VH-VL binders against Probable inactive ribonuclease-like protein 13 (RNASE13). Designs and how they scored, part 11

Target 1, 136 residues: Probable inactive ribonuclease-like protein 13 (RNASE13), of Homo sapiens (Human) (q5gan3)
Amino acid sequence: MDIKMQIGSRNFYTLSIDYPRVNYPKGFRGYCNGLMSYMRGKMQNSDCPKIHYVIHAPWKAIQKFCKYSDSFCENYNEYCTLTQDSLPITVCSLSHQQPPTSCYYNSTLTNQKLYLLCSRKYEADPIGIAGLYSGI
Below, E stands for the ipSAE of ESMFold2; O stands for the ipSAE of OpenDDE; V2 stands for 0.75 times the mean of E and O plus 0.25 times the DockQ between their complexes.

## First folded at step 9 (VH-VL; framework fv_romlusevimab)

Design i1 (from h3 with heavy chain Y104W W105Y; at its last look DockQ between E and O 0.37; V2 from the best seeds 0.00; counts 0 for: pae E 2.3 > 2)
Fold by ESMFold2, look of step 9:
Structure i1 (fold): chain C 136 residues (1-136), chain A 124 residues (1-124), chain B 108 residues (1-108)
Amino acid sequence: as target 1 above (136 residues)
Amino acid sequence: QVQLVQSGSELKKPGASVKVSCKASGYTFTDYAMNWVRQAPGQGLEWMGWINTNTGKPTYAQGFTGRFVFSLDTSVSTASLQISSLKAEDTAVYYCARSSYLDWYGYYHGMDVWGQGTTVTVSS
Amino acid sequence: SYVLTQPPSVSVAPGKTARITCGGNNIGSDYVHWYQQKPGQAPVLVIYRDSNRPSGIPERFSGSNSGNTATLTISGVEAGDEADYYCQVWDSSSDHYVFGGGTKLTVL
């Protein structure tokens, strides 16, 4: 039995960074459907993730935010930080309108600050997203 | 071989205390959270809470914040549950079970490895 | 608090299909895990994240989850499948794991 899923810096880069944002051909089932199908195939994972975030910024700019990872996120067991700047992101949300045997996603483009997960306390690479900043 | 081995059954009187240990082997102890689950006789499973094995910070479910203490000794890959001021209602089997931390979608993956259980009996 | 509702018991003839339900408000938005517990033994994870089978669990065990109901399905039921079955979710509003009340599967 191996149900542990690990997110490393390489996987995060591959699955959550897309800069500049790829334009898929008309007739493709939308940005998120293509990306999420690739991600599930790469991870050899049959799950339909309920939500996924994609950042449209250069990797080097994203890496620099983890320089200030001075908090520990207990539920993730990782260091974390709030980005200093808003970033363009696509939110991929699982669609309720689809047959249950398929994964279909809606895409929403927004610009927000993020809570990043970092592999170590300072100067670490980003390894995931803990959430979006609500602006409250 | 991934394994959780718990300490043996305990017979206690009301007002005493007990410490149930759970020794992990076959994996990196700090990569998984440790959960405690109670099962009273003839009853279902009840989640008591969990402890972050990297930081030692416990989280207790509602109703388990007073007499129940989770602790770790990471040098020997061991989690412990201490119950003080034992009551008859504490009579149960106590399980340790590991679970993943939150994944990149904010979801847990359930409890994949369980200890064999420790029966604590509180009787006059 | 979030409550998961399971039928207390299900009876099924050998070789037939057992279906054990787990009800919860909008449970389809959560991942559901299923555990098998035989008398005097620790629980064993048989389905995780709605429909995934851990290695070593027979293919006749399957799961689904949509709307307000998750279902554990055991096809070709054998006497060795007699056990209590529990569903479980993570409730993000309370930051708690929640177990269903359990279902006793009887093979007769």
Scores: ipSAE 0.387, ipTM 0.775, lowest interface PAE 2.3, mean pLDDT 85
Fold by OpenDDE, look of step 9:
Structure i1 (fold): chain C 136 residues (1-136), chain A 124 residues (1-124), chain B 108 residues (1-108)
Amino acid sequence: as target 1 above (136 residues)
Amino acid sequence: QVQLVQSGSELKKPGASVKVSCKASGYTFTDYAMNWVRQAPGQGLEWMGWINTNTGKPTYAQGFTGRFVFSLDTSVSTASLQISSLKAEDTAVYYCARSSYLDWYGYYHGMDVWGQGTTVTVSS
Amino acid sequence: SYVLTQPPSVSVAPGKTARITCGGNNIGSDYVHWYQQKPGQAPVLVIYRDSNRPSGIPERFSGSNSGNTATLTISGVEAGDEADYYCQVWDSSSDHYVFGGGTKLTVL
């Protein structure tokens, strides 16, 4: 695996995997806001991404989906696969109302099949999420 | 300097074929997808589709299947559009334009570099 | 299919602010790009991802996107800004780029 793939996998793990899901007090709505702030800092990107997915499952449980990818997502220029199982995820969606210097997000907890981007065709690591099965 | 240079104007008769070329320079050809955009006289921009410059897989927009073929010659960083069985309604300026592949955290999106356009006129 | 709606034309006096809208169902959830096309020329990307300016694009150009409307704002409009402006979205449901119908900006 080349450096780019390794970095992609590490970043995906760091930014999109939270297992077990961190618990916050009831009513707290800062999960996505905090995560996205961290992500923006990590990626050195001032933009506010429209959407971000966080998977709440063991890494190994996610990796198995990238053992073989029979599809190629041309628009991403990456191999991709649909997870055979639904996974617990948090969907962070950018709010319509934004402050000048921050990114505010709404959080949705759900179970969905995902379209994963894989680092290569065989024995690969997840490097991203293209979308939800119910969406794309 | 990053640029796309297209082939010259074409005058064709109905039923003929035309091939428009788009040569890229100043950047790694395979790092960006190549799009084709049509603009009929006095009309707006119409996305025809794009081709993945790594895989060579073309994706055609609705209405641009069959007679339209995207191709590559990566050895010379050139993308091509071939139109067969030309019709009068194919008369237009055809643009090639590069765009980044989609990613989760991509900084740059849209078509940031355009060719100068190739006028194709179909007339009997 | 995804449809982007632009006003056919907008007129503005020099030095004033022009606003060109691009309407689409929940367009705020998508990234909108804007292109400027002067007569006889190829389009030029002036705004990408809602509000970002490519290098070489004056700060007079800005963009916003929320709800069902994206807006290209050109402050201090100059005669040279007279052109056609197109909004664009990548429609993930169809894997298509979609252009708006274009807006002709006339500088009075």
Scores: ipSAE 0.710, ipTM 0.891, lowest interface PAE 0.6, mean pLDDT 93
ESMFold2 (binder alone), look of step 9: mean pLDDT 91; pTM 0.940

Design i2 (from h3 with heavy chain Y104W W105F; at its last look DockQ between E and O 0.54; V2 from the best seeds 0.00; counts 0 for: pae E 2.1 > 2)
Fold by OpenDDE, look of step 9:
Structure i2 (fold): chain C 136 residues (1-136), chain A 124 residues (1-124), chain B 108 residues (1-108)
Amino acid sequence: as target 1 above (136 residues)
Amino acid sequence: QVQLVQSGSELKKPGASVKVSCKASGYTFTDYAMNWVRQAPGQGLEWMGWINTNTGKPTYAQGFTGRFVFSLDTSVSTASLQISSLKAEDTAVYYCARSSYLDWFGYYHGMDVWGQGTTVTVSS
Amino acid sequence: SYVLTQPPSVSVAPGKTARITCGGNNIGSDYVHWYQQKPGQAPVLVIYRDSNRPSGIPERFSGSNSGNTATLTISGVEAGDEADYYCQVWDSSSDHYVFGGGTKLTVL
């Protein structure tokens, strides 16, 4: 696996895996806001991504889905696979109302099958999420 | 400089075939998808589809299946559009335009570089 | 299919601000790109991802996108800004690029 793939997998793990899911006070809506702020800082990108997914499962449980990818997501130019199982995830969606210098997000906790991007066809690591099974 | 240069204007009769080429230069050809856009006279832009420059897999928009074929010659950084069984309604300017592949963060996926266009006229 | 709706034409006096809208169902959840096309020329990307300007595009051009409407704003309109403007979105549901119908901007 080349350095680009390694970086991709590392970033995916860092930015999209939170296991076990961090707990916050009831009513707190800062989970996605905090995460996305961190992500934006990490990626040195001032843009506000429209959507971001966080998986709350062990890394090994996610890696197994990329053991073999029989599909290729042409628009991503990456191998991809549909998870056989639903995974607990947090969906961070950009709010319609934005302050001038920040990105505000709504959060939704759900269980969904995911379309994972895999670093290669065989024995690969997840490097991204292309979308949810319920919608792409 | 980054640019796309298309082949010259074409005048064809109905039923004939035409092949429009689009040569890329100034960048790594396989780093971007190649799109094809049609514009009939006095009409708006219409996305025909795109081709993955790494896999060679074409994706055709609705209404552009069958007679339209996207192809590549990566050795010369060239994408091509072939239209068979030409009809009068195929008369249009055809553009090639590059776009980035979607990345996990959705960083950029507009069409930032366009060819100059190729006019295809189908007339009896 | 995804449909983007633009006004057919917009007129503006020189030095004033032009606003071209692009309507779509929940378009604010998608990234909108804008293209300028002058007569006899190929389109030029002037805004990408709602509000970003490519290199070489004047700061007079700006974009916003929220709710059901994306807007291309051209401040201090010049005669050279007269052109057709197209909004565009990548529809992830169909994996298609979709163009708006285009708006002819006339500088009075």
Scores: ipSAE 0.709, ipTM 0.895, lowest interface PAE 0.6, mean pLDDT 93
Fold by ESMFold2, look of step 9:
Structure i2 (fold): chain C 136 residues (1-136), chain A 124 residues (1-124), chain B 108 residues (1-108)
Amino acid sequence: as target 1 above (136 residues)
Amino acid sequence: QVQLVQSGSELKKPGASVKVSCKASGYTFTDYAMNWVRQAPGQGLEWMGWINTNTGKPTYAQGFTGRFVFSLDTSVSTASLQISSLKAEDTAVYYCARSSYLDWFGYYHGMDVWGQGTTVTVSS
Amino acid sequence: SYVLTQPPSVSVAPGKTARITCGGNNIGSDYVHWYQQKPGQAPVLVIYRDSNRPSGIPERFSGSNSGNTATLTISGVEAGDEADYYCQVWDSSSDHYVFGGGTKLTVL
């Protein structure tokens, strides 16, 4: 396993896992605005990412889904798998695209199966999320 | 030095076949998808499709699902475009161009390195 | 089918600012890439993901994208900027890249 894969798993844990879900005090900056600002800084990303997923489950439970990856996601060039269980997730979506002076996000809490990207076919770590399961 | 070097220009008759090769150097070939782009004389750029360089699975744009075949030889970091049953309308410059796969946020970053182009001329 | 609309040409005096537009329904929800192509040469990526410059592209090239319009802006235009410029998006509904029709920038 190369060092790039280990870094990917650490960033995924840091940026996409929040368990139990943090309850922010009453304020104008919703859950996603704070989280996306932190992520932009950590990933050194000056853009406003248009969507981001946060899973509200224990890391160990999420790791289990990458024990065997039954698919290869061509567009990501990564192994992937559909989670067997629905997970509580927050979807952070960009409300308006603006010049680089501001990014504003809407927050939607849902309970869905999702497609995980896995670092390899067997005994892997989750390294990303390819999307939610639509069921159609 | 990251580079894509294409095979030389071709002069063909209608009904013939041609194979354009694109040799990559200076980077890990399987880290990037390989795209093919057509430009007819005096016209704009037209995306023909791409091939996943790990799996060899091609994706063809609409209008390129018949006579056009993408292939790889990963042992020599080479992608190829084969065009069969050539028509006069196939006269164009054909470019290979690498692109990143989807990033962590699910987005593409464009085509950052291009081959020099291969002119295919189809005439009687 | 998703279509990107560019003006066929834009003229600008040396030292002035050129703005090249790329129109599409809700294009602000997509990331836009921009390419420069000089006569007889391969295209060169000059802006990716709306506003990012690849290494080696001067700061006078910038991009923006909101609503139905993405814009490539070239400040302090030089004669060497005379080229065709293409916008591009990934259309997720078709799993295709789409190029705009191209804009010829003329430096008078």
Scores: ipSAE 0.457, ipTM 0.813, lowest interface PAE 2.1, mean pLDDT 87
ESMFold2 (binder alone), look of step 9: mean pLDDT 91; pTM 0.940

Design i3 (from h3 with heavy chain L102I, light chain N52K; at its last look DockQ between E and O 0.55; V2 from the best seeds 0.59)
Fold by OpenDDE, look of step 9:
Structure i3 (fold): chain C 136 residues (1-136), chain A 124 residues (1-124), chain B 108 residues (1-108)
Amino acid sequence: as target 1 above (136 residues)
Amino acid sequence: QVQLVQSGSELKKPGASVKVSCKASGYTFTDYAMNWVRQAPGQGLEWMGWINTNTGKPTYAQGFTGRFVFSLDTSVSTASLQISSLKAEDTAVYYCARSSYIDYWGYYHGMDVWGQGTTVTVSS
Amino acid sequence: SYVLTQPPSVSVAPGKTARITCGGNNIGSDYVHWYQQKPGQAPVLVIYRDSKRPSGIPERFSGSNSGNTATLTISGVEAGDEADYYCQVWDSSSDHYVFGGGTKLTVL
């Protein structure tokens, strides 16, 4: 696996995997805001991504889905696969109300099948999430 | 300099075929998807679809299946649009335009480089 | 299918500010791109991802997107800004680029 793929997998693990999910007090709305702030800093990007997904499952449980990818997501120009199982995830969606210098997000915890992006066709690592099985 | 250069104007009769070429230069051809956009006289822009420049797989927009074929010649960094069984309503300017692939962080980009357009006129 | 609605025309006096809207259901959740097309020319990307300017595009051009409306703003409008302007989104549900109907900007 080339360095680009390694970086992609590492970043995906760092920014999209949180297992076990960090617990916050009930009513706390800062999970996605904090995560996305960290992400923006890590990626040195001031943009506010519209959506970000966080998976709350062991890495090995996620990695197995990229053992073989029989699909190719043309728009991402990457191999992709649909997870056979639903995974617990947090969906961070950009709020319509934004301050000038920050990114505010709404958080949704759910269980969904995912379209994973895989670093290659065989024996690959997850490098991203193309979307949810719900059709997006 | 980054640019897309398209083939010249075409005058065809109904039922004929036409092939419009789009040659890329100044950048790595396979790093961007190639889109095709139609603009009928006095009308707006209409996305016809795009082709993945790495896999060669085309994706056609609704209404542009069957008679429209996207193809590549990567050896010369050229994308092509072929229209068969031409109709009068196919009369339009056809543009090729590059766009970035969607990154795994969900960033979308527009079409940042356009060809100059190719006028295809279908007349009996 | 995703539908983007633009006003057919907008008129503005030189030096004033033009605002071209692009309406769509929850368009604020999508990235909107804007293109300028002058007569007899190919479109030119003037705004991408709601508010980003490509190199070479004057700062007079700006974009915003929230709720159900994206807006292209052109401050200090010049005669050379007279053109057709198109908004665009990538519709992930259909894997289609979708253009608005276009807006003709007339500089009075």
Scores: ipSAE 0.740, ipTM 0.897, lowest interface PAE 0.6, mean pLDDT 93
Fold by ESMFold2, look of step 9:
Structure i3 (fold): chain C 136 residues (1-136), chain A 124 residues (1-124), chain B 108 residues (1-108)
Amino acid sequence: as target 1 above (136 residues)
Amino acid sequence: QVQLVQSGSELKKPGASVKVSCKASGYTFTDYAMNWVRQAPGQGLEWMGWINTNTGKPTYAQGFTGRFVFSLDTSVSTASLQISSLKAEDTAVYYCARSSYIDYWGYYHGMDVWGQGTTVTVSS
Amino acid sequence: SYVLTQPPSVSVAPGKTARITCGGNNIGSDYVHWYQQKPGQAPVLVIYRDSKRPSGIPERFSGSNSGNTATLTISGVEAGDEADYYCQVWDSSSDHYVFGGGTKLTVL
């Protein structure tokens, strides 16, 4: 079994899938600040990622998109596919209005298609998100 | 030991061609991209482009199309740079350097292992 | 397209702190990598992703990056630190790595 694919899928499921969506109490600094704090603690990562996407759909539905991956994303060295359907997504964007050391995030809920990274291995599991489809 | 070993230096005439090889060892060749970097005498570093070591697809920086060809032989973990129709301005040290592909967070990590360099001298 | 600007040279007395700058529009939003190149040698990565040291790089090498300026800092400078230093980013708009013009550090 390919340990790289195994780690990638587990991290993606943990970090980018939230279904049913977790509700944080009002006054908690937004959905993304709760999620990104958990994520940084889990990964022991003190960096503030500039952007992160969270999909609010069942894992099985997300896995299905990778069965039919149709492109190769050279910079990631992984297969990728544009999802056939728009998905409910929270976009977590690092805010520049707060001190960088605070890692403060803005949360935007949207419904969009996205570019899903699919492992090169036989399982073709989702391992990441390359970006959103903005359309023309 | 992770290392990149390049082929020996070359003295060439204008109009000739040269092939610089870069053999990787100590790591999985297809897990890292291979970059080519040029340094003309007394000048700085200039990125020429990179090649995806899984697909063999090259990307060339502006100004390095046409006469410069990146290639691979993954069976021997080797990347190659071929320069055709050599000009005096091609006189330089040519480095290969590996880099990680983009990570989960969308970031690149720089070039952590470099070959020793191959000097190509083009003179009449 | 994206240009990284470095001073051509800096001089520092032994034991003092050297600071080498790398200027770029909003460079603080990118990760900056730094390379040391001694005469006749290949470059060596000394700082990656703004502030991380590869194994074997002395702790007196550090880096920072905010706004329009990234800085490589070498404390307790030694004669052995004389070299050319290059900054580098990946420019996502062009899908290119970009090097700065280089800075010659002189210890005198």
Scores: ipSAE 0.466, ipTM 0.802, lowest interface PAE 2.0, mean pLDDT 85
ESMFold2 (binder alone), look of step 9: mean pLDDT 92; pTM 0.942

Design i4 (from h3 with heavy chain G106N; at its last look DockQ between E and O 0.58; V2 from the best seeds 0.61)
Fold by OpenDDE, look of step 9:
Structure i4 (fold): chain C 136 residues (1-136), chain A 124 residues (1-124), chain B 108 residues (1-108)
Amino acid sequence: as target 1 above (136 residues)
Amino acid sequence: QVQLVQSGSELKKPGASVKVSCKASGYTFTDYAMNWVRQAPGQGLEWMGWINTNTGKPTYAQGFTGRFVFSLDTSVSTASLQISSLKAEDTAVYYCARSSYLDYWNYYHGMDVWGQGTTVTVSS
Amino acid sequence: SYVLTQPPSVSVAPGKTARITCGGNNIGSDYVHWYQQKPGQAPVLVIYRDSNRPSGIPERFSGSNSGNTATLTISGVEAGDEADYYCQVWDSSSDHYVFGGGTKLTVL
C-alpha cells in the first residue's frame, strides 16, 4: 500500500469512524457541528462539505468489507463495495442556513448499507464512503 | 503549463465519420477524467459524457449513446471522440475538458482546463 | 433530470455589479460551478464549488449558493466581462454534469 492509500485510510478512520458513538446530552445538536469543525481543522479546509458520513462500528467490522471489491466506482477512480450488512451511521448534512464563519449541519442517525471506497481490489482498507444504499 | 490541444476543424458529409483528438500536456493524464462538451451554433454548453482516463471506461450522457465513442491513447496522453453516421445536427464545436475525480470527501469539481474546441461541420 | 435555470440575459453598466442566478431544486445542496465563455473562445472556469476562485480569476468574481438559487456576482464590471456565463452541477442521481442554459452578460 502506497503512502497515499495509507493516508486515506488513516484519515477515513479518524474522521469517519466513531465507535462507540460519543454520547451527548439529550437534545444536543452539536455532534455534526463539532465533528465537522474538527474535520475542517484537521484537513485545513475552510469549505463546508455538503455531506459527511460517520460510521459507528468497530474498524475491523468495517475493514472486512474491503477484503474484496467487486466493483469500481469510476467517479472516484477507486474500487468500491457495498457493505453486506447495514451499519449504524450518522449523516451530517449541511444546513441551508449558515453562520458567517462556520458550518452548520443537521445530523441524522440511521442504519444503512454503505458503498465503501477501498484502497485496492484485494485485502484493502476503507478509504471513504461513496454513498448510502437506497435499495430495500 | 497545463493545456489541452484539440485537432483541427472538420468538414464532413452526412453519413461520414469524424474523430476529434484531445492531447493533454503539463499534468498526469490519468489523474483527471476527460469530458466532452458539445456546443451547437448559437446554443449553450451540452455535456456529452466523460471517460475515466485510468480505466478507459466511458460514460455517455443521455442522447449521446450509439454514434459517439470516447477512447484513449494513454501513451500519448490523448483522448478522442469519434462520431459515426454524422448528421447535420452534429454540426457544433466540440470541447474536451478535464475534471478531477470525486474525492473521498465527496467534493465535486468543475472543468478547470479546456481544449480550444474543434468545429465539426456536417454539410451536403 | 436535473434542470438548471438561468436568465437568458443580464445587462449592467460598467463599474456596477452584475448578478447572474442559477436556479435548481435544492441546488444549495449541490456544488455549483461557473464558466465564462467569451465569443469565439472556450469556456473558462471562474468559480468552482459555489464560491472558490481558480488561480488567475479576479476577486471581482464571487459565488454563493443556498436554497434553490446559486448566484455568480461580478463586481466592478468591466467591458471585458461581457460574455456568456454557464452554471453547472454534478447530478449524483444520474451521474451527469448538467449545464444551465447560459446567461449573456452585456456591458452597457
Scores: ipSAE 0.773, ipTM 0.904, lowest interface PAE 0.6, mean pLDDT 93
Fold by ESMFold2, look of step 9:
Structure i4 (fold): chain C 136 residues (1-136), chain A 124 residues (1-124), chain B 108 residues (1-108)
Amino acid sequence: as target 1 above (136 residues)
Amino acid sequence: QVQLVQSGSELKKPGASVKVSCKASGYTFTDYAMNWVRQAPGQGLEWMGWINTNTGKPTYAQGFTGRFVFSLDTSVSTASLQISSLKAEDTAVYYCARSSYLDYWNYYHGMDVWGQGTTVTVSS
Amino acid sequence: SYVLTQPPSVSVAPGKTARITCGGNNIGSDYVHWYQQKPGQAPVLVIYRDSNRPSGIPERFSGSNSGNTATLTISGVEAGDEADYYCQVWDSSSDHYVFGGGTKLTVL
């Protein structure tokens, strides 16, 4: 097995897939702050990432998009594909209204197609998100 | 260990061509992009562009879209810079430097390993 | 064209702290990388993504980035730190790497 490939797909599943979407009690700190706090706890010496995407769809459905990828994303050095359907996505963005050391995030729920990164190796497993589709 | 070793310095006349080679060792060549950086005498660093080491597709910075050609020989883990129609203004040290592709967070990590540099001198 | 502005030189006494700035419009929204270049040598990456040290870089090197200014900080400066220092970002608008003009650090 490709160790980097396995780690990439496992990290992507763990960090970018949340299905069914976790629901926090009303008046709590909001979806992205909970998620990003967990993620920073899993990574040593982590920055506060400026943006993160979370897909709210079953893993097997996401895997299927990568099986027929026909584009190569040069800046990632990986194959990529546009999802066939719009997916429910939470966009976590680092807040500018608080000190960087706070790592405070705003949450935006949207429904869009996105560009998945697919491993250039055998299996073509999903390993990341290159961006959201602009229909314009 | 991880290293980039460049070809020796060159003295050329205007109008000639030069090819600078950069041989990588100690890592998987196709996992990192290869950059070319120019430094004219007494000047700062100038990014010339990069080449995807898996596909061979180059990207050139604005001032480098004409006489400069990036190429690869992946069988020997070597990247090359060819400069044609040399001008006096091409006199510089040329560095190769590897960089990661975009990471999981969609950011680049800079250039962590550099070649020793190749001085190209263009003189009448 | 995106421009990174560095002071041409900075002088500091041995054992003191050097601070080298890199100015750019909204540079705090980018990740900044820093390189050290000694005369006749290739650049060496000393800080990446604002504040991370590559393996082998002393802990006295640190970085910060917010607003319009990124800063490389070298505490306990040694004579061996005399070099040119360059900041660098990836400029997404041009899809290019961009270097600052460089700062010569002199240790007296």
Scores: ipSAE 0.478, ipTM 0.809, lowest interface PAE 1.8, mean pLDDT 86
ESMFold2 (binder alone), look of step 9: mean pLDDT 91; pTM 0.939

